# Designs tried in a protein design chat: VHH binders against Actin patches distal protein 1 (APD1). Part 30

Target 1, 316 residues: Actin patches distal protein 1 (APD1), of Saccharomyces cerevisiae (p38281)
Amino acid sequence: MAFLNIFKQKRGDEASQLSAKGREEISQSIKICKSDDAANEHSCSGDCKTEIEEGEQAFAKLKIEHETPLLNSSKTPKIHFVVPTSQIDWQHDACLEDPKSVQYKISQWCDKNSAKFSNVGTGKTLNCAVSSLPKDIMDIDVMRGTKNNVLILPYFIWLNDLRSDDVEATLDGLVPDLLDENISREKLLETRPNVAVARERAFVFICSHTTRDKRCGITAPYLKKVFDSKLQEHGLYRDNSDYRAEGVKIAFVNHVGGHKFAANVQIYLRNPNTLIWLGRVTPTIVPSIVEHLIVPEEPTLPFPEKVRCIKKYQSW
Key: E = the ipSAE of ESMFold2; O = the ipSAE of OpenDDE; V2 = 0.75 times the mean of E and O plus 0.25 times the DockQ between their complexes.

## First folded at step 11 (VHH; framework vhh_8cml_1)

Design n1 (from m7 with A111D; at its last look DockQ between E and O 0.90; V2 from the best seeds 0.00; counts 0 for: pae E 2.2 > 2)
Fold by OpenDDE, look of step 11:
Structure n1 (fold): chain B 316 residues (1-316), chain A 126 residues (1-126)
Amino acid sequence: as target 1 above (316 residues)
Amino acid sequence: EVQLVESGGGLVQPGGSLRLSCAASGFTFSNYAMGWFRQAPGQEREFVALISWTGESTDYSDSAKGRFTISRDNAKNTVYLQMNSLKPEDTGVYFCAADLYYYWGDYSNPDEYDYWGQGTQVTVSS
């Protein structure tokens, strides 16, 4: 009985960190849940409870900062390039580890072109991340890092078979098109044979970059377990061989900043096209996130005080 | 060992100029965004300027905009802060800092930075 009370006290403190103005800001992008208490009603069934408990025990041992308001503590990406690596941890430099890699080239391109696109489209930054998404292990160039598929969010498209040497030329053409509101998805797909639509209804990225911060490495697996369990309950779980549409992919990503606010979770919803970046995510709240934010056709946001940034993009 | 060493600080009159340098060692300098912070006596450390790892992107605090210029030389593992039109309010210890993942978070937050220098004193006084 005493353990439940400690969690309630911390929640109250966090909720107070979100100002009325902040809540209003969030509400412009997504409907906020009426009652945070409703979140407690959507518990996982079966082993999920055990997973939550184990996770919470692990989380309790970590030093997480709880005093700083989270809203606007992160930047919304204009474009988020996500590169599959089939890894759950990376070197400290992650995307910059291998100059011959696709992720390196993309990162370089992003930096060089950030200013150019600063006033174009929705969002602020051009970013590249590596992820635990599966890479093609049967392709030697992919294994060498010189070729890869790239997930492009929030557009929910794959750029397939991108080679490091072609990154600049490819993105010089593709990114302007993506950012041009006059270019439809259909047109883009017609003109670019290496671009395909992502079939997922949502992507959930959990920072797991242990080499950068052990808190992320510890927290991420527990969260993923709970996410997976809850998604399975709703038939939204997809393994790597499940090509059914409208699933949710949970993946690990490299450092996203704000590790003192671990765990960091980035949720991309395809419909509405929205990024919700959450900090201080705990296993206990994951079921609520899935139930309110991911499962419904009209998503609602539980725990708005955990939002680091939120952005509704143009439907595409 | 990671080291950031600031230099170029000193005493200047209002309206004067200083150029700060920060020499980096012990890490892959070209992979890090570099920032300058300052701290006045009794005040919190505040963001001044940032430059991306390639030097293609820069940002400044409102107080620094138009007066300060951040630059870097990756070949020399050095970041610079040219400060013009200095004011008494610019007085403080200036710190160089390195941030590997500046593009995700609030790079005005000191907590986001990986490495810090010891600082160099800048005093603007008549």
Scores: ipSAE 0.611, ipTM 0.828, lowest interface PAE 1.0, mean pLDDT 91
Fold by ESMFold2, look of step 11:
Structure n1 (fold): chain B 316 residues (1-316), chain A 126 residues (1-126)
Amino acid sequence: as target 1 above (316 residues)
Amino acid sequence: EVQLVESGGGLVQPGGSLRLSCAASGFTFSNYAMGWFRQAPGQEREFVALISWTGESTDYSDSAKGRFTISRDNAKNTVYLQMNSLKPEDTGVYFCAADLYYYWGDYSNPDEYDYWGQGTQVTVSS
C-alpha cells in the first residue's frame, strides 16, 4: 500500500469524526449500511467509470474542508419550497434578486412566519430555494417572474399557478393545513384544486450556485453525470422533459450554506418520507448512494459521516 | 464595494449601556440577515445576536439574552445593538456581519457570513 491515494486516507479520517452518539442519532431516521456493504464499492462500468475518474480529478484540485464533523451542521426544514427557474446559476441573492418574484414573496413569508410555527410539526425551519427545475417559458407571467408552480417538500406536492401577489394569502391557509397532523393528504387535495401530487420517488438537489461559490459550480456537473448514469441503469432517470412517474428527478439548487463542505446534496425520499442532506459528496461515492439509499424500497445509508442533517417525516 | 462600518463603541462602567450601529453599503441591505459578533483578545469571534432580513426574527447568545437588543432600520441601511447591564466580560471588539441564508445554516458560526466590518472596541472598566 506504498502507493495508496491520499483520497483514501482522508476518507478514513473523516469516518472517525462521527461519534457513536452521532451514529445512534442518525439510526433513529434510517438504517445505516452494514460495514461490509458500505465498504463494497458499487462501480459504474464503461462511460460511467470514466465520468467518475474525470470528476475525481477535478475534485482533487479543490480546497474542501475535511476536519469539521458534518452532523448537525445544517437545520432540517419543516417545509422546503423549491421554485423552478430553468437556471443552473443565479445572482448572489438568488431568491431575493427580484422583489416582485414568487420566490421573493415566499422567502418573505417564511421569514415573517417562522416563529408562528416554531413548536408545530416535524423539522425546524421554513425555507425557500430556487432550482434548475423547468418553468413554463410559454407563460408570460411566468417569464415575468410573477407566477410559477412551486414544489413543496417533504410533502411531495406541487402548488400550481401561484401568483406572487397571492403568496401571503395562499400560504397563510396552506401551511397550517400541511403542519396539522389531523388533516389528511386526501382532504387537502380535495379542497385545493391547485395542489397536485409530485409523482417522483425521490428528488436529488445538488448545489450548483457558481456565482456564490465556484466550488459548487465545479462539483455539481460532475456529480450529476454520475447520478444520471447510475439511475439510467435502473430505469429511474428523469430529465426535465421526462414526466414518467416513480422516477428520480435530479436538479441543481442555489447555495444553501456550508460551501466549504462541497459538494452539498439534498436527497428527499418519498417513501419512507426522509430528507438526507449530505456534504463532501464526491463522484466515487455516488454509485453507493444510488444503490443503497435511492433505489431500494427499504433504503440504507452508506457514509453516515457525510450527513449534515437528516429527518424522517410522518407518512403523508 | 461592500462596506460594513461599526460605530458607538467606547469605555463604559459596569452596569452601563452602549448602542452600537453598523452602517451598510454596496449591497442590498434589506436582503440580508445581520449579526453581531465579539472578540476578546486571544479568543475567536463569538456570536452575540442575529436579526433576520425582514427584521421579524431575532436570536441571541446565552450571554446576551435579556441584556442586549438587536434591531434594524432598512431605510437607513443600519443595524443596531443596544447593550444594557454591561459587564467586564463583555469587553472586546464587536463586529457586524451579513448573510443571505439566515434559515439554513448555523448563524453562530462566523464562517457562514458573507461580509464583515472592521469592528468597534467596547471596554467595560471595573
Scores: ipSAE 0.566, ipTM 0.823, lowest interface PAE 1.9, mean pLDDT 86
ESMFold2 (binder alone), look of step 11: mean pLDDT 84; pTM 0.850
ESMFold2, look of step 13: ipSAE 0.544; ipTM 0.819
ESMFold2 (binder alone), look of step 13: mean pLDDT 84; pTM 0.848
OpenDDE, look of step 13: ipSAE 0.492; ipTM 0.778

Design n2 (from m7 with S30R A111D; at its last look DockQ between E and O 0.81; V2 from the best seeds 0.00; counts 0 for: pae E 2.1 > 2)
Fold by ESMFold2, look of step 11:
Structure n2 (fold): chain B 316 residues (1-316), chain A 126 residues (1-126)
Amino acid sequence: as target 1 above (316 residues)
Amino acid sequence: EVQLVESGGGLVQPGGSLRLSCAASGFTFRNYAMGWFRQAPGQEREFVALISWTGESTDYSDSAKGRFTISRDNAKNTVYLQMNSLKPEDTGVYFCAADLYYYWGDYSNPDEYDYWGQGTQVTVSS
């Protein structure tokens, strides 16, 4: 009896949580799929179907919160600094593990400067995260944590060879230029030899931070398997050794808040330049997310009730 | 063992002042944003104030703005709430809470906080 009630409650409660006002709010950033298009499961054969079933069994054992409406449960970034660590889990204090590290210095800079930029650009926050993206372990200063390349979203650029002692001076110069709508990408790249274009069409970050919450650690690998499979079907999958342009990079990320809304997935589309942050993502819905949101040049959103936040940025 | 211990509550007349303190131990205090929440009988905890982990940014609820000041001393692992011009509606149990600032959540949502104190009673009554 309890199982049947939980089954019905999850399906009915979550879908009904998005108000007409909330749906209109989302539609300002992205076209929402017709209900019947979103409900149709796209084909997934062989190992992908097995991966979905195994993932759903693992998810079913988790206590995922389903009653709180998701929209506006997280903030959109003004800038999201993503630091490679080649790791899928971190200490509880992830970016702040080592005060000498690049990610510590970036986090410190973000905190000190958040008010300074509060009314400039689009988006609300300055954020730093660590990720499973690869770092150059052949560089001693990278191994020590005092040097790294840093992905900067939603601008789809890499800031290369950033030393922790240079973070303040570098970001004091770079961030105002990024937030200035009158400075073109071409001008910025011309004057900053350590800045390069990120050539991916999209980044997908899945919260995997097990030390913070076991739900993230359990769910993330299952989601990645299904994402990988669907992206491979389209020739868009890029693993850590594949630098071909126009693909999709999937990585694990630390602390995203709202662990009870696992699984959390942040999707950055380069064009149109859009952040879509989804909560309560399950293996079953991943094929539809890939087919409607990620693969098409004109994306549509199949599950608007799963949006924690969304932002369409000016093309850069 | 993580602990947050509030002190400084008590009974005060309307228009009076109180200073709350929250002493932290068992975690790296300087890495955490610190907040104050309050809870009146029969009501949910509500956000009062936040100070960022570096101390450079603060935010307040509408009811606290202009009357309350949050501050921190990282050397003493302590957060303070100076409450001036107290009103009867400020009555409640005040909790300090700790949250990692590099998270993406809503700081007014109690579920986003990693650690909580036991609370200290503030009563504003004539």
Scores: ipSAE 0.544, ipTM 0.818, lowest interface PAE 2.1, mean pLDDT 86
Fold by OpenDDE, look of step 11:
Structure n2 (fold): chain B 316 residues (1-316), chain A 126 residues (1-126)
Amino acid sequence: as target 1 above (316 residues)
Amino acid sequence: EVQLVESGGGLVQPGGSLRLSCAASGFTFRNYAMGWFRQAPGQEREFVALISWTGESTDYSDSAKGRFTISRDNAKNTVYLQMNSLKPEDTGVYFCAADLYYYWGDYSNPDEYDYWGQGTQVTVSS
């Protein structure tokens, strides 16, 4: 009985951190759930419950900062390049570890071109991340890091077989097109045979960069288990060999900043095209996130006080 | 061992100029964005300027804009802050800091930075 009370007190404090203005800001991008609705959808299967309990025990041992308001504590990406590595942890430098790698070249390009595109499109930053998304282990160039597929969000497209040596030339052409509102997805696909549509209805990225922050390494696996379990209940889970459309992919990513607010979860929804970046995500709230934000055709946001940033992009 | 060593601070008159330097060692300098912070007596540490790891991107606090210029030399593992038109309110300890992932978080938040120098005193007084 005493364990339930500690969780309620922490929630009350966090909810108070979101101002009316902040709530209004969030509401411009996504409908906010009623508090009662958010609280009632914490149910999951028996296994899921156990996973939540175990996760919460682990989380309770961590020092997570709960005093700082989260809203606008992170930047919304204009473009988020996500590079598959099949890894769940990376070296401290992550994308910058190997100068010959696709992720390194993309990162360099992003930095070089950030100013150029500062006033173009929706969002603020050009970012590259590495992820636990599967890489082609049968391709030697991919294994060497000099070639890879790249997920491009929020556009929900794959840039396939990108070579590190071609990153600059490729992105010099592709990024302007992506940011041009006059260029349709269809046209882009027609003109670029190496670009394909991502079939997922949503991507969920959980920071797991243990080498950078142990809290992330500890929290991420527990969250993923709960996400996976809940998604399975709804038929939205996809393994690496499941090519059915409209699934949800849960992946780990490298450091995203604000690890004092662990766990960090970035959710990209295809429809509406929206990024929801959450901090202080706990296993207990994951079912509600899935039920309200991911499963419905019209998503609603539970726990707006956990939003670090939110952006609705143009439908594409 | 990671080290950031600031230098170039001192006493200047209002309207004067200083150039701060921060020499970095013990980490891959070229992979980090570098920032300058300052802290006045009795005040919190505040963001002054940031430069990306390639040097292609910079940002400044409102108070620093137009007066301060951040630059870096990756070959020398050094970041600089040229401060012009100094004012008494610019008085404080200036800190150099390194941030590997400046592009995700709020780089104006000191908590986002990985490494810090010990600081150099800047005093602007008549």
Scores: ipSAE 0.604, ipTM 0.825, lowest interface PAE 1.0, mean pLDDT 91
ESMFold2 (binder alone), look of step 11: mean pLDDT 84; pTM 0.854

Design n3 (from m7 with Y101E; at its last look DockQ between E and O 0.87; V2 from the best seeds 0.00; counts 0 for: pae E 3.1 > 2)
Fold by ESMFold2, look of step 11:
Structure n3 (fold): chain B 316 residues (1-316), chain A 126 residues (1-126)
Amino acid sequence: as target 1 above (316 residues)
Amino acid sequence: EVQLVESGGGLVQPGGSLRLSCAASGFTFSNYAMGWFRQAPGQEREFVALISWTGESTDYSDSAKGRFTISRDNAKNTVYLQMNSLKPEDTGVYFCAADLEYYWGDYSNPAEYDYWGQGTQVTVSS
């Protein structure tokens, strides 16, 4: 049944929408699976099978746009700031709802500085998002929203103890250094005591922003269950309290545009340093994504027609 | 209720100028990027200009660059399009649009915008 569903998704109207030129464009960033490999059934037993079945039933009730080609429907970031909130849903204006918050100040900084960096670095945009990643509720300034740790992708670093009043000065210094090809990762870490390495081999962000779009809220939990189950089979699963290195962190993220292309999943691989942003992700295809894209040291992409954007970044 | 109301269109001679306005209400205007699109008879709606929510970043279509200027006044909840050196090819209905997540999506694609105005007619002819 799962095998047949994979065939339907891969060979339907959506699969035919990816042109040879589009396929070639994607291949510049990642090796694309042969059709036979992608169609091979990836066993998912126990709770994972049940979670796929439940998820597919929920997805079947949703109206998701399937006729518009996905490639280049979103932009690749130069820098993606991800702010922990311990939440899975937010007000409509997520990053901007509280002007004194860290995420508001970062968003404002990104907007003010976008033109300054338009011709520097790899990727197009400076972006801020909020996420379900955990925040330190024992710190009063964190509870107020005026202090936080911030994940910075694709650089796989944490900027720790960032105060909202310090955002402008901190990013004015940090971002040029990140984008400077002459400044090594080791040098940057040596001179900046509040910057630490993120040890995860990958981050997977699933749009869950129910207040913004009901489809994201309905789909995200089902996808996370299947991702979690499949990653557990490989010993790569990391929940919020698990700090073991080289695992995969799954988190929810606020709305990322293109709500009609739910479910949206952003995958950051540390090595090779690559962003793969997928739309129209369903529970049935998650095992193949995990087995081909996340687990292998040399990733391959099983569903190129689901790419909204992709970027292979240069090694740091 | 969200409202975007364009004004300032009209008939002008080639080489002339117009200033379009778009008054916004019913949402937090200062959190949204604002765009202008246009549609000529029998053609698809096309991107003209975008201004970021703080007003500090702008983008233009190739045909608008150097001739048109987008600006905003957050105190008045209004976005403007100053159009100079108008050509007959600029004739069409001009629409104002609002986009909250412009930095993630393709802001030149009309489908990515949250709110739209009803449009104002611009006609450039002798």
Scores: ipSAE 0.431, ipTM 0.772, lowest interface PAE 3.1, mean pLDDT 86
Fold by OpenDDE, look of step 11:
Structure n3 (fold): chain B 316 residues (1-316), chain A 126 residues (1-126)
Amino acid sequence: as target 1 above (316 residues)
Amino acid sequence: EVQLVESGGGLVQPGGSLRLSCAASGFTFSNYAMGWFRQAPGQEREFVALISWTGESTDYSDSAKGRFTISRDNAKNTVYLQMNSLKPEDTGVYFCAADLEYYWGDYSNPAEYDYWGQGTQVTVSS
């Protein structure tokens, strides 16, 4: 009984950090849940409870910053390139580790072209991340890092078989098209045979970059377990070989900034096309996130005080 | 050992100019975005400018825009801050900082930076 009370007190303090103005800002992008609905309704069944408990115990040992308001503490991406590595941790330099790698080339391209696209489209940044998404281990060039598939969000498309040497030329053409509101998804797919639609209804990225911050490394696995359990309950969990559409993919990503606000979770919803970036995510709130934000056709946001940034993109 | 060493600070009159330098060592300089911060007496450290790891992207605080220019030379492991049209309000200790992955976070937040210099004093006074 005493353990539940400590969690309630911390929640109250965080909730006070979100101003009325901040709440309004968030509400422009997504409907906010009623506080009672967010807290009470979504218990996970069976092993999920145990996972939450174990996670909370681990989280309790971590120093997480709780004083700073989270809203607008991160930048909204214009384009988020996600590169599969099948890893859950990376070297300190992550995308910059291997100059021959696809992620390195993409990172360079992003940096070079950031200013060029600053006023084009929705969002602010061009970002490249590495992820625990599976890479093709049967392809030697992929294993060497010189070729890879790249997930492009918020467009929910895959750029397949991208070679490092072709990154610049490819993105020079693709990115303008993506950012052009006059170019439909259908047209893009028709003109680019190496582009495919992602089958997932949502992507959830959890920062797990242990080499950068141990808090991320510790928190991420616990969160993923709870996410997976809850998604399974709703039939939204997908294994790597499960090709059914409309699933949710949970993946680890490298450093996203704000490690002091661990755990960091980025949620991309396909419909509506929305990014919700959350900080200070705990195992206890994950079921509510899934139930309110991911499962429904009309998502609602629990715990708005945990939002670092939120952006509703144009439907694509 | 990681080191950031600032230099170029001093006393200048209002309207004057200074060029700060920050020499980096002990880490792969070209992989880091570099930032300048300043701290006036009794004030919090505040963001001044940022430059990406390639130098292709820069950003400035509102107070610095139009007056300050951040640049870098990766061959020399050095980042610079050219400060023009200095004002008394620009007085403070200027710090150089390194940030590996600056794309996501609020790079105006000092907590996002991995390494810091000891700072150099800039005083703008008549």
Scores: ipSAE 0.277, ipTM 0.670, lowest interface PAE 2.4, mean pLDDT 90
ESMFold2 (binder alone), look of step 11: mean pLDDT 84; pTM 0.855

Design n4 (from m7 with Y102F A111D; at its last look DockQ between E and O 0.72; V2 from the best seeds 0.00; counts 0 for: pae O 3.3 > 2)
Fold by OpenDDE, look of step 11:
Structure n4 (fold): chain B 316 residues (1-316), chain A 126 residues (1-126)
Amino acid sequence: as target 1 above (316 residues)
Amino acid sequence: EVQLVESGGGLVQPGGSLRLSCAASGFTFSNYAMGWFRQAPGQEREFVALISWTGESTDYSDSAKGRFTISRDNAKNTVYLQMNSLKPEDTGVYFCAADLYFYWGDYSNPDEYDYWGQGTQVTVSS
């Protein structure tokens, strides 16, 4: 009985960190759940409860900062390039580890072109991340890092078979098109044979970059277990061999900043096209996130006090 | 061993200029964004300027905008802060810091930086 009370006290403190103005800001992008609704949907079936409990025990041992308001502690991406690596941890430099890699080239391109696109489109930054998404292990060039598929969010498209040597030329053409509101998805797909639509209804990225921060490494697996369990309950779980559409992909990503607010979770919803970046995510709240934010056709946001940034993009 | 060594601080009159340098060693300098922070007596450390690992992207605090310029020379493993039109309010210890990841915009938070220098004193006084 005493353990449940400690969790309630911490929640109250966090909720107080979100101002009325902050709530209003969030509400511009997504409907906020009623507090009671958010609290009541923490249930999961089967081993999920055990997973939550184990996770919470692990989380309790971690030093997480709870005093700083989270809202606007991060910037919303204009474009988020996500590169599959099939890894759950990376070297300290992650995207910059291998100069011959696709992720390196993309990172370089992002930096060089950040200013150029600063006032174009929705969002602030051009970012490249590596992820635990599966890479093609049967392709030697992919294994060498010189070729890869790249997920491009929030556009929910894959750029397939991108070679590191072609990154600059490819992105010089593609990114302007993506940012041009006059170019439809259909047109883009017609003109670019290596671009495909992502079949997922949502992507959930959990920072797991242990080499950068152990808190991320510890927290991420527990969260993923709960996410997976809950998604399975709703038929939204997809393994790598499941090609059914409208699933949710949970993946690990490298450093995203704000590790003192672990766990960091980035949720991309395809419809509506929205990014929700959450900090201080705990296993206990994951079921509510799935039930309110991911499962419904009209998502609602539980625990708005955990939002680091949120952005509704144009439907594409 | 990772080292950041600031230099170029000193006493200047209001309206004067200083150029700070930070020499880095012990890590892959070209992979890190570099930032400058300052701390006035009794105040918290505050963000001043940031430059990306390639030097193509920069950002400044509101107080620094238009007056300060951050630059870097990766061949020399050095980051610079040109400070013009200095004001008494600019007085403080200036710190150089290295950050591997800054794209998400949390680079104004000192806690995000991996490495720090010992700082150099800048005093603006008549």
Scores: ipSAE 0.138, ipTM 0.619, lowest interface PAE 3.3, mean pLDDT 89
Fold by ESMFold2, look of step 11:
Structure n4 (fold): chain B 316 residues (1-316), chain A 126 residues (1-126)
Amino acid sequence: as target 1 above (316 residues)
Amino acid sequence: EVQLVESGGGLVQPGGSLRLSCAASGFTFSNYAMGWFRQAPGQEREFVALISWTGESTDYSDSAKGRFTISRDNAKNTVYLQMNSLKPEDTGVYFCAADLYFYWGDYSNPDEYDYWGQGTQVTVSS
């Protein structure tokens, strides 16, 4: 009972911070949920209910900023490189901690080439992040950090067996092709044997970077538990060893900015190809996020006031 | 302990030039984007210029474009702001600031930066 009352009061207060112009901007990328639909689907059964309660107690002790409107508090990526590390926390500098690593070389490439691509494609930035996605610990070059597979969003592809010494040459060729509206997905895959399709319906990235900000480290595990439980109810949960198509992968990522707006959750949907970056996500609202954004073939957004940025990409 | 120490401020006549320096210590300078902000009395901090961690990318406010040049020397852990054709409206305290370049936020917003200097006064005379 308390869930429903709290949910409606919270939506009412924060929703008033989102202007009519802001709602119109968001609606160009995704259909916005009616308030009654969000309220009807805010909980889950069994262990999930307990996980929500535990998470809410942990969140209540945190100093989260609630006054600033969230829309446009972050930039949408043009390309988001996500590097597996099998870790949930990193040094403060994250991608830059080891200059010989794949993620360092990608970050360096992104910085060197940001101006070159400023007027090409959709989205604004070239970004590299590290993640809890699994790396191949049986490969010595992967363990040394000089070789990896790299997830490339919003394109839902893997660039496999990328060596750090090859990053510049590889991305100099690949990125212009990805940003070229005249090059088909089929042609690109046909000519690049190290590129493979990511078959997930969605990726959900939760900021967990404790070394950078304790709020991220405290909140992320509670959110993942609720996401996992809810996705299992729908048969969409995929752990690291489960490669079945059309599921959802939940992973942790390094700090993405705006730690005062914890918890930060980046959701990439494959179809329609959309990034929804949410701030101030709590365990209580996770079931509604899953039921409205992730499960339906036609997603709707239950909490438009929590959008930091949103981008509907052209389907590839 | 992270430190950003600005220098090079002072009194200049309109049309004159100044070069500000910001010496950094206590962090891996070459991994951070560096920015300059300024603040006049009774005003909000205002973005002036940004340079990326490799130095390959720069941004400027509208008022700074064409007159100011940001640069960095990673070997000396120092960022510079060359200010030419100074105007009375450029008067204020100039701060250097540091943040990681691949930070996803709006670099013109002071709240996005991790580290700040204490500032150096720039006064453009009447």
Scores: ipSAE 0.537, ipTM 0.822, lowest interface PAE 2.2, mean pLDDT 87
ESMFold2 (binder alone), look of step 11: mean pLDDT 84; pTM 0.853

